# VH-VL binders against 7-cyano-7-deazaguanine synthase (queC): the designs that were tried, part 31

Target 1, 227 residues: 7-cyano-7-deazaguanine synthase (queC), of Persephonella marina (c0qst3)
Amino acid sequence: MKQSSSIIILVSGGMDSAALLWLAKKEFDKVYAVSFDYGQKHRVELDFAKKLTEEAGVEEHFIAEVPHLKGIKGSALTDRSVEIPSEEYPEGPPVTTVPMRNLNFLSIAASFADIYEIENIGIGVHSVDSPYPDCRAEFVSAAEAAINASSVMVAKKKNRITVYTPFLGMTKTDVLRIGLELGVPYEKTYSCYRGTIPPCGECATCRQRIEAFRSVGLEDPWFKKER
Below, E stands for the ipSAE of ESMFold2; O stands for the ipSAE of ESMFold2 at other seeds; V2 stands for 0.75 times the mean of E and O plus 0.25 times the DockQ between their complexes.

## First folded at step 11 (VH-VL; framework fv_anetumab)

Design x_b (from v4x with heavy chain D57Y; at its last look DockQ between E and O 0.88; V2 from the best seeds 0.00; counts 0 for: pae E 7.2 > 2)
Fold by ESMFold2, look of step 11:
Structure x_b (fold): chain C 227 residues (1-227), chain A 122 residues (1-122), chain B 111 residues (1-111)
Amino acid sequence: as target 1 above (227 residues)
Amino acid sequence: QVELVQSGAEVKKPGESLKISCKGSGYKFTNYWIGWVRQAPGKGLEWMGIIYPDDSYTRYSPSFQGQVTISADKSISTAYLQWSSLKASDTAMYYCARHRGYSWETEAFDIWGQGTLVTVSS
Amino acid sequence: DIALTQPASVSGSPGQSITISCTGTSSDVGTWDYVSWYQQHPGKAPKLMIYEVSKRPSGVSNRFSGSKSGNTASLTISGLQAEDEADYYCSSYTSISTHVVFGGGTKLTVL
């Protein structure tokens, strides 16, 4: 469990990355975090990511800019002319797909791992039936291979870099249960792809989050009944 | 050396147009929201609206929607506040301010310009 | 009722602690932790003193503290000093029409 080891966690400010962050604080000696500004409409998630990493007490929290992703038209997450759907995801990659997003993110995180000699890169992907190609086990395996093939740290020390994906094969509800047990402050997490305050409650990610809380007998902190 | 430097004081007549400026330096201008705040003589601060200079996305207070135009020219790190037709009630100090959060909702203005006094009288 | 209500003035003697209130609604101060406080000396631009209810920017004295309870946020200044004499404004995000509102301001006089 707690080896003399280090990890850098991709932290988006959402439920899954928060659960991963709290799990990593339990399982690793040194925890670093990296978040990405790629021109997403929901940049407010970065403010929530900062709150989470401050609460968890990470060694350092990097914000990496990825401006070339902003210039790519056609994604609902970065292109204001493309509406974020209220409906469930269609089969295949949805309009909210940012091309190669996690590949970009993992490669940047790997650069930090090389510089800081960090042996693990954590990403909160789950479910083998994800509509996003860059959230699947096949992608993770390929990315890990590419990272190790290009790593200076690996070349010099013959160490391996592990892409740590503890939630792969789990449901959103499973991840939520883990986070609740770990004490994740879910009121400090943000999931809405529309970037609104309060969250819109109607995009696919908002509905998935609401359903997950409901399935464990709780209300989402954002959508509690007020008195 | 992060700073916002505003254009100089203006004396105008009712019905005239005006565009005042706010130039940012010492930081990446396109990474931060810039807001405008009005302060009428002897009165308090009023939030007018905010802009993200990278894509010119704006949000206005309901009180100022349609009354002013907020714009930016990211090539010269400058935000603007503009009136098509000034009224005497537009007489005020106008501040620009940088927002410290990644979104305009969540945090606060950490860096303020020195203010631009606009006087509108006949 | 008005979005954010502050007392018009507050006074205190050097060394005293004083508190300035900022009362809103459940659409702003009551729900959101996006409350900030600004200090403004005569003829000068505002300066950020507190953000996110209780956080201090670097360079702001720990004599300044913030809190909230229900729909009311509070700025407390301990160990009052002459240089604290200024106008103080609170602000908050409001989900009604999705914008930011300021309080009316409080003039602090150090006697």
Scores: ipSAE 0.073, ipTM 0.692, lowest interface PAE 7.2, mean pLDDT 86
Fold by ESMFold2 at other seeds, look of step 11:
Structure x_b (fold): chain C 227 residues (1-227), chain A 122 residues (1-122), chain B 111 residues (1-111)
Amino acid sequence: as target 1 above (227 residues)
Amino acid sequence: QVELVQSGAEVKKPGESLKISCKGSGYKFTNYWIGWVRQAPGKGLEWMGIIYPDDSYTRYSPSFQGQVTISADKSISTAYLQWSSLKASDTAMYYCARHRGYSWETEAFDIWGQGTLVTVSS
Amino acid sequence: DIALTQPASVSGSPGQSITISCTGTSSDVGTWDYVSWYQQHPGKAPKLMIYEVSKRPSGVSNRFSGSKSGNTASLTISGLQAEDEADYYCSSYTSISTHVVFGGGTKLTVL
C-alpha cells in the first residue's frame, strides 16, 4: 500500500529511523532523507545515517544544521559539561532532552517538502508513553496542523501534507520485528548517546536496543559474543 | 578551492617553544575535524591527534598526550600545533589534514596541508 | 603502541596487479571498517586513495581497490603504471586507547 508518490524521512542513523527508511522504500515511489547536525555529542550517528541512505538508495540525503540548539545549555546530548547518565530515572523529562528538537526538525523537513512538493514527512516515533514530549501523538498532530497551515504547496494543490508515523503505538521490539522482516542492516545502525566506538553499552538507549534484540531471540550486532 | 595552508619551515633549538598553524579555506572550517600527523625524517606517518574547531574538543594519540597542544581559532579558520619545550627528537615534517567524517573515528583524512618542516638542533 | 604491519617494499612491472597488505589485530582492522589507504610521492603530502576499507573518493582511479579479511586489509592496484611508484600507508581506528594508527608504510617500485 502506497499513500503518495513521495516522502522525506527524518533519518538519525538509529534503529527506528532505519526501519522507517526501509519501510518507506517499500511504500513510496520517491524517498528523500534529512538528518540534523544540532551539536549532538554523538555526531557519529550522522556517518551511520549516510551509510543507511546510500544503501537504501534515496533520491537525496540532506544534512541540515541547527546551530541554535547547540547554544542551549543543560542537555546531556549537546552540553559537554553534562554527563550522559548510565541509568534512566523515571522522573520528568530526562537530562538528554533537547528543547523542542522534533519541532525544529519537522519544521525544517517541511520546508524541504514544500520546495520539492513532497506530500509526506516521515518520523520514526513510537510508544505513546515516551519520556520525550516531542515523541508523542499529541505533538505530531499539532505539528501536522501547523505544517499544513503554513504550506504554499498545500494551498496551491488544495491537498494536505501527512506526517507519517507508522510506528506510533508500537514498542521498540515491534519496530525491530518490522525492520528484521524488511531486511534492515542493523549492523549499520547506531544508537549510543555517548557517541563512542564501540557503543558504550550502558546508556539508556544502548540498554533498550540490547533488550529489544534479546526479546526476539537475537544478539545485538554491536554486542555479539565470540564464537 | 578547498585547501589547508600551513606556516613555513622552522629552525629551533632544544628548549624553545613553537606554535605552527594550519589555515583552512574553501569550506566551512567548523564543520570538519582537523588532525595532525608527524613524519620523522625517513620514517612513516604517525597520528598525533585531532580537534573539532567548533568546540575545541580534542583527542590525542597516547604517544603525544601531554607532549603537544592542539588548538584552533575558528574565527580565522586556523588550527595550531604547539610545543612548550622542543627536543631534538621533535625534528620532523608535520602535516595537518581535514577529516571526512562527522566523527573522528569513522572515515579518513581527505585534504592535507603541504607540511611544516620543524628542525630542532643545537 | 599498536602498529599495523605492512611489507617494507613491493615491486611489479607495468600492467601487472599488485597487492599491499596491512595486518592489525581484532582491536583495529579486524573489528572496524575504518581502514584507509594513502599514497605519498617523494616530497609531497599524502593523498587519500581508499576509505572505509573499499570506498574510493572522487578522482581516484578504479585501478585502486580495497578489501579486508580477518585482521588483514589489502590495497590492490591493477594495471600498474609508472606514476604508481610511491609509498603507501594504511590507517585504522583502534579501540585500544581510542585513537588512530598508521602502518609502517610500503614502498612500491614499478620495474
Scores: ipSAE 0.243, ipTM 0.729, lowest interface PAE 5.8, mean pLDDT 87
ESMFold2 (binder alone), look of step 11: mean pLDDT 92; pTM 0.943

Design x_c (from v4x with heavy chain D55E D57E; at its last look DockQ between E and O 0.73; V2 from the best seeds 0.00; counts 0 for: pae O 4.7 > 2)
Fold by ESMFold2 at other seeds, look of step 11:
Structure x_c (fold): chain C 227 residues (1-227), chain A 122 residues (1-122), chain B 111 residues (1-111)
Amino acid sequence: as target 1 above (227 residues)
Amino acid sequence: QVELVQSGAEVKKPGESLKISCKGSGYKFTNYWIGWVRQAPGKGLEWMGIIYPDESETRYSPSFQGQVTISADKSISTAYLQWSSLKASDTAMYYCARHRGYSWETEAFDIWGQGTLVTVSS
Amino acid sequence: DIALTQPASVSGSPGQSITISCTGTSSDVGTWDYVSWYQQHPGKAPKLMIYEVSKRPSGVSNRFSGSKSGNTASLTISGLQAEDEADYYCSSYTSISTHVVFGGGTKLTVL
């Protein structure tokens, strides 16, 4: 590993971003974090993101507001008239899709990277279990190209910004195993799209999390505490 | 500079309606939950409920659900507590308070209004 | 639904350390790190002293500290001073009926 490498991590407070954060703390010398307030129903995730970045000991944790995504129609995550489904995701992009969410987030993170001269941007996407188009390898490659084409740092220093996606091609269970080995405090993570405390246990994200823990012979810390 | 300023003391009779206010200043009002806390004379603090003004999302204590209405007008950075028909037992000090967490469960009230004394007697 | 249990009163002399307990259940203090403490002087609004069990907001003296063990949270005031005389309330999120509860309050008297 490079002696003075740095990364900015997109941290949502969920399992995947937590595993990425702990992995990045092992792999990089300086770790920054950014989280996004875009009017999501599950705003409590930001409180969990703060706890995770404090526990991990990041250099700085930025919280960026994205008000233009607030109340955008047609997404269950931001449109109060659309219910968070309890059932399996449909065969197309689910109703929980926020238009171009990760493209917005990566471009904002890239602005921080450009200003603070950070050469790596980490995002915890994995394609195997994800219903979202902005969690796929094709998207990541295109975003990285656009970031490098527009970066003042890259133009001046003739270096490169890398979009670090170590979980691409992995399942949620694979990512969980990595996080368990790294010592991620999963009781301090939050996945529920409904934003309830305790998590609802019935949205697709809660079900995927519960199943991931079962597949490694563990109980989800949230539901262990619910006894 | 960050402050919550509440409307003045009220003396009312049973059966009258009342709406008291809490105006926030010196911060971005729509970024924070605002809660209401009752303190009956000589008694402790009681959590009544809370609102996120940007979306008018509310949560009530079971003891106050259906007994009061919490609302907000984000255009004037003001939260409200309202009774449709006051009872003598509503006599108390009422505080509004700003919540510092992104969700109402997670943290605490960091800024408090000065209180509004409501007296309900015949 | 159930209020958190605090002693009705505690007292101490200037310079002493005093601890105020706040006992709940596994549905509130025992499970959640959303415990806060408030100081209230007579005729005044409450003031936040501790949040998230042990964190101090800006401007609160480091003489105030918080902790928890099991279902009991504790507020410790070291180097007790006359101005610390006040009522103290704990609060916590509870998953029973999904709201916030306060403790009954503790009157601290500085002798």
Scores: ipSAE 0.337, ipTM 0.752, lowest interface PAE 4.7, mean pLDDT 87
Fold by ESMFold2, look of step 11:
Structure x_c (fold): chain C 227 residues (1-227), chain A 122 residues (1-122), chain B 111 residues (1-111)
Amino acid sequence: as target 1 above (227 residues)
Amino acid sequence: QVELVQSGAEVKKPGESLKISCKGSGYKFTNYWIGWVRQAPGKGLEWMGIIYPDESETRYSPSFQGQVTISADKSISTAYLQWSSLKASDTAMYYCARHRGYSWETEAFDIWGQGTLVTVSS
Amino acid sequence: DIALTQPASVSGSPGQSITISCTGTSSDVGTWDYVSWYQQHPGKAPKLMIYEVSKRPSGVSNRFSGSKSGNTASLTISGLQAEDEADYYCSSYTSISTHVVFGGGTKLTVL
């Protein structure tokens, strides 16, 4: 059901944000997008984000720089001295954790929401499979409260900003099924944390993606046989 | 206005060192990859390699790996191409070029420097 | 085998359409949509005409178009004009040895 409202979607170029983007195009009248350059090794994802938002036909696609996250040490995603792991481990937050990433991103997206008077901010988190603390329901709830308390639009209009998280109760496979039904062009999405072309196929994110496609009886477009 | 301005022509002897420069202006230099392309007299274009100045991350063509050094000084928005010991076969026009994509594999070179002619002879 | 093959020369009369081919392999043109085309007039730096197979940068005439089929990319120039006389180079990312390659170049002569 298409709402009369507008939304700004956090688009990374990956599978989950692509599914959210296609869902939002169905559900909202006006769809904006924002992507973030925070010095990630896989900056190529921004090239894929641009292609996705172009194909979806968003109102505008902002690319926001987050310079204080560039070069922060200790994360495999931003620190060249920390290797991106080939193995998954159940211990605490993984080495690919960027400090407060989604909190930074949501606060910046909220600024755009105030400027454009957008009542919805979409993020493609799904907590069932996520090891990251900033992908959980308790984080989303706290962030939404802080955004509403801070918003000039909300103060003036007495409305509400909703952090739209339709995938929170879902697995990666559930999200993939939704995206397939919506017609997401998964060959135009990018998941590899190493930023290689072709994707490495061995980092945790590549393996999760391959497994998700396998679980629905498909091959990942990136890892199909050439001949 | 977006520009890449290269250092002037060089006349050198075999065995000498050389460092040529490419200064970017009119855009955020650290957001873009900068590549180097060789064109020998009367010949085609050859991709030598590329650098992301913000991280000094480089990629070289196999043909040029170990033959040249690509570097950058982001504080003055300048990329460099350097030889430790020139050969006569290094005689060519050398272009720097800005890459459009966030990664060096995607898209293309959209802005080119004017070229630096390097002549190596006795 | 990562060389991109272009014809050494092509020619056409003003107003005609001409096509320049760029043949690679499944490791470059056949798999990747990172094909670009450059125009180079004598004594000048190359100029980007087409990127990502078929996209045209701002300021490039819509007489220039690009496509690919299998391992071959094509640059088409419609309504040929005298100023189109130049050398044309294709380029592509290749996963073999992980770099970018140029084609050998094609001299376009306007008759």
Scores: ipSAE 0.337, ipTM 0.764, lowest interface PAE 4.6, mean pLDDT 88
ESMFold2 (binder alone), look of step 11: mean pLDDT 91; pTM 0.940

Design x_d (from v4x with light chain W32Y Y34W; at its last look DockQ between E and O 0.92; V2 from the best seeds 0.00; counts 0 for: pae E 3.8 > 2)
Fold by ESMFold2 at other seeds, look of step 12:
Structure x_d (fold): chain C 227 residues (1-227), chain A 122 residues (1-122), chain B 111 residues (1-111)
Amino acid sequence: as target 1 above (227 residues)
Amino acid sequence: QVELVQSGAEVKKPGESLKISCKGSGYKFTNYWIGWVRQAPGKGLEWMGIIYPDDSDTRYSPSFQGQVTISADKSISTAYLQWSSLKASDTAMYYCARHRGYSWETEAFDIWGQGTLVTVSS
Amino acid sequence: DIALTQPASVSGSPGQSITISCTGTSSDVGTYDWVSWYQQHPGKAPKLMIYEVSKRPSGVSNRFSGSKSGNTASLTISGLQAEDEADYYCSSYTSISTHVVFGGGTKLTVL
């Protein structure tokens, strides 16, 4: 008889969550996934998240709706009156900040973890490159503490839930190198905040992705010029 | 049971306006794109455009941009196709169809309405 | 050039296999794996047979299969039956003018 290990991964369809998904398939016996429909302009990412979880062969892929985030004005990602900027993120939270996004997502993932008795919740944050406050080590530590304090499974079974953040001290280039070694199919990932096909190539996430590929001597599969 | 039920056949004269409907049932109407497809007599299928009823995000084929209006009323789970001034060349079968992707580019039409025949003649 | 090219007609005898081609460009079939196939019987609405190049919806016979190579997608019907007699349309997203296109259709006759 062997003890099984399990994890639920937050999968957005982007590069970082794909790398985390492939890493988790290597390191855990049972891998679950959850993706979120929060009214984002780039809902096409969910179609890519489905393709990734199918390719990876997860136990189940949940799509959780978060409709209350849709009605919040002032974020470029959910408010059609706010333009997606082309400039690099300035110091501090950018206009693409959806209020409390990862706090909402981790609490929902934690509910799944409680129900399915999953002891690990994976999120692909890497703080070196991220302007978002909910992608930083301080946030992760506080969220983990809150999850453990409120978990029925933890209270009854006297175990702990771990928020698994293997990329936290890394750059996007570092995460890309890991994903390439793991065999992540980057042509099946999607990063554009504008939600266009092909990706826009000019929003901050597209530019960071293109630069990461170039820094390792590759072209992004989406932005290769046909010859 | 998931279904799309369209309004009945129409016989019209050139210059008249028309609005035809497509009512969805058996699923959460606001979660899916709804498209419109034309089929002229003896001809193939033509993609006209598509709408996301939750926020009315609408996309048109270049061939139909400015020629028709696609709209939805999510409170009654209904999508619409409208003409302000019909032409004889608008004579065709018009289908509505549900798109299964989270975005309109990425999958296919999995559920089709029965079609609405529009005949425009003097 | 926004249309997908299909043969106007194909025919086969019961029990045979037939293949219907759908040729596009690198702006559609060649780049994107969002090719779908629809069957339409006379007087009826189209029915989805294949999506994402090769996937079958629930309730579609495994006699229907899809593939693609380069700019050409293919629908193959094995064990041809009389009820397969219909028109068949392929469809794909195109980045040229950012919309969806259908092929011209193929009339399948079962002899």
Scores: ipSAE 0.545, ipTM 0.823, lowest interface PAE 2.7, mean pLDDT 88
Fold by ESMFold2, fold request of step 12:
Structure x_d (fold): chain C 227 residues (1-227), chain A 122 residues (1-122), chain B 111 residues (1-111)
Amino acid sequence: as target 1 above (227 residues)
Amino acid sequence: QVELVQSGAEVKKPGESLKISCKGSGYKFTNYWIGWVRQAPGKGLEWMGIIYPDDSDTRYSPSFQGQVTISADKSISTAYLQWSSLKASDTAMYYCARHRGYSWETEAFDIWGQGTLVTVSS
Amino acid sequence: DIALTQPASVSGSPGQSITISCTGTSSDVGTYDWVSWYQQHPGKAPKLMIYEVSKRPSGVSNRFSGSKSGNTASLTISGLQAEDEADYYCSSYTSISTHVVFGGGTKLTVL
């Protein structure tokens, strides 16, 4: 580093954000974190996010409330009447879609970045396995442009805010391999959209996680075979 | 300044109903689970159940499921424990407690009410 | 109702260290790191002393420490003082019937 570099990481408590957090600790001088309470059924992920940021040793971990997303009807993540599916659906946005989730999250993270003069915002998106539009490269590019156009820091300092997306174009297995090499404590991560303890093992995100571990010749720490 | 204040002691007869309260102040009441813990005279602590006041998501210990009702009124930052028909064996101290985790499983009770003594006798 | 196993009593002299055990199963203490410890003086509400096995809330003396090995969590009090005389309860989430359990309690006597 030439002077000092800093980043704020969106941390959900899941595998991808944990891998990003550990990578950022290696690559940046100062690492901040932000997590979001948007009324998700799986609010337990925030407890895991706190454990991860404590272990990684971040400068500060912000928990931002997003109340307008709370209880939005039709999303399985926020509407108690909509079940978390066990099977993957053939087409269309999944019932777990929270409207424009990452656009909301990036704008909030950008506010922290602007005020604290943090030049990097990290998100663990990868497009290959994600059914969500707000996890794709097209979205990231548009969001970065909007952030830079809106930033008082950029207007004053003539610098740039970078949306750091090192996992774009990777599979979940690729990201897992990176995290394993970095020493991510995957037993301290949480992925289940149902928010149960132990994780349900049946929702799409649990199954994706189990398969990712299987692809690298491991069993998921949560779902080890034991009799 | 964060505190939980419970309603006063109660002396009741078997078969009567009762509703006791726990009012939170000094924090955002809807951000935390509130649990109820029983302590019979000379006995240990028993977890009865817990509620998330924002949406009334409620969980019960198997021992208390169907025996009590846990509820909350978030407009006045108050949680409740209620019996429809008291038994002599319900004589105990009842505590409410705030849970520090985002989920009810994951942490601990960090703030406790002063307790409400309920005495059920003929 | 399921309770975690604690000794009924333990004693020590001022200045000594004592340890209180809390034994559960693989459905609770053995699997989850959400073990907490509470101190209760006579006639008073419980007070949180340790959470997440070993973390100490603000304002709790560093003489109190926690650990876990296998299915057993431990609370250690170093530099024992008269004010430490109280009942101590451990607590954990259990996946058996999906609730929270307390231990039976341990009476600490300062000799």
Scores: ipSAE 0.509, ipTM 0.814, lowest interface PAE 2.9, mean pLDDT 88
ESMFold2, look of step 11: ipSAE 0.338; ipTM 0.765
ESMFold2 (binder alone), look of step 11: mean pLDDT 92; pTM 0.944
ESMFold2 at other seeds, look of step 11: ipSAE 0.390; ipTM 0.778
ESMFold2, fold request of step 12: ipSAE 0.449, 0.476; ipTM 0.800, 0.804
ESMFold2 (binder alone), fold request of step 12: mean pLDDT 92, 92, 91; pTM 0.941, 0.942, 0.939
ESMFold2 at other seeds, fold request of step 12: ipSAE 0.437, 0.000, 0.253; ipTM 0.792, 0.462, 0.729
ESMFold2, look of step 12: ipSAE 0.458; ipTM 0.800
ESMFold2 (binder alone), look of step 12: mean pLDDT 92; pTM 0.945
ESMFold2, look of step 13: ipSAE 0.375; ipTM 0.769
ESMFold2 (binder alone), look of step 13: mean pLDDT 92; pTM 0.943
ESMFold2 at other seeds, look of step 13: ipSAE 0.491; ipTM 0.816
ESMFold2, look of step 14: ipSAE 0.440; ipTM 0.800
ESMFold2 (binder alone), look of step 14: mean pLDDT 92; pTM 0.945
ESMFold2 at other seeds, look of step 14: ipSAE 0.481; ipTM 0.811

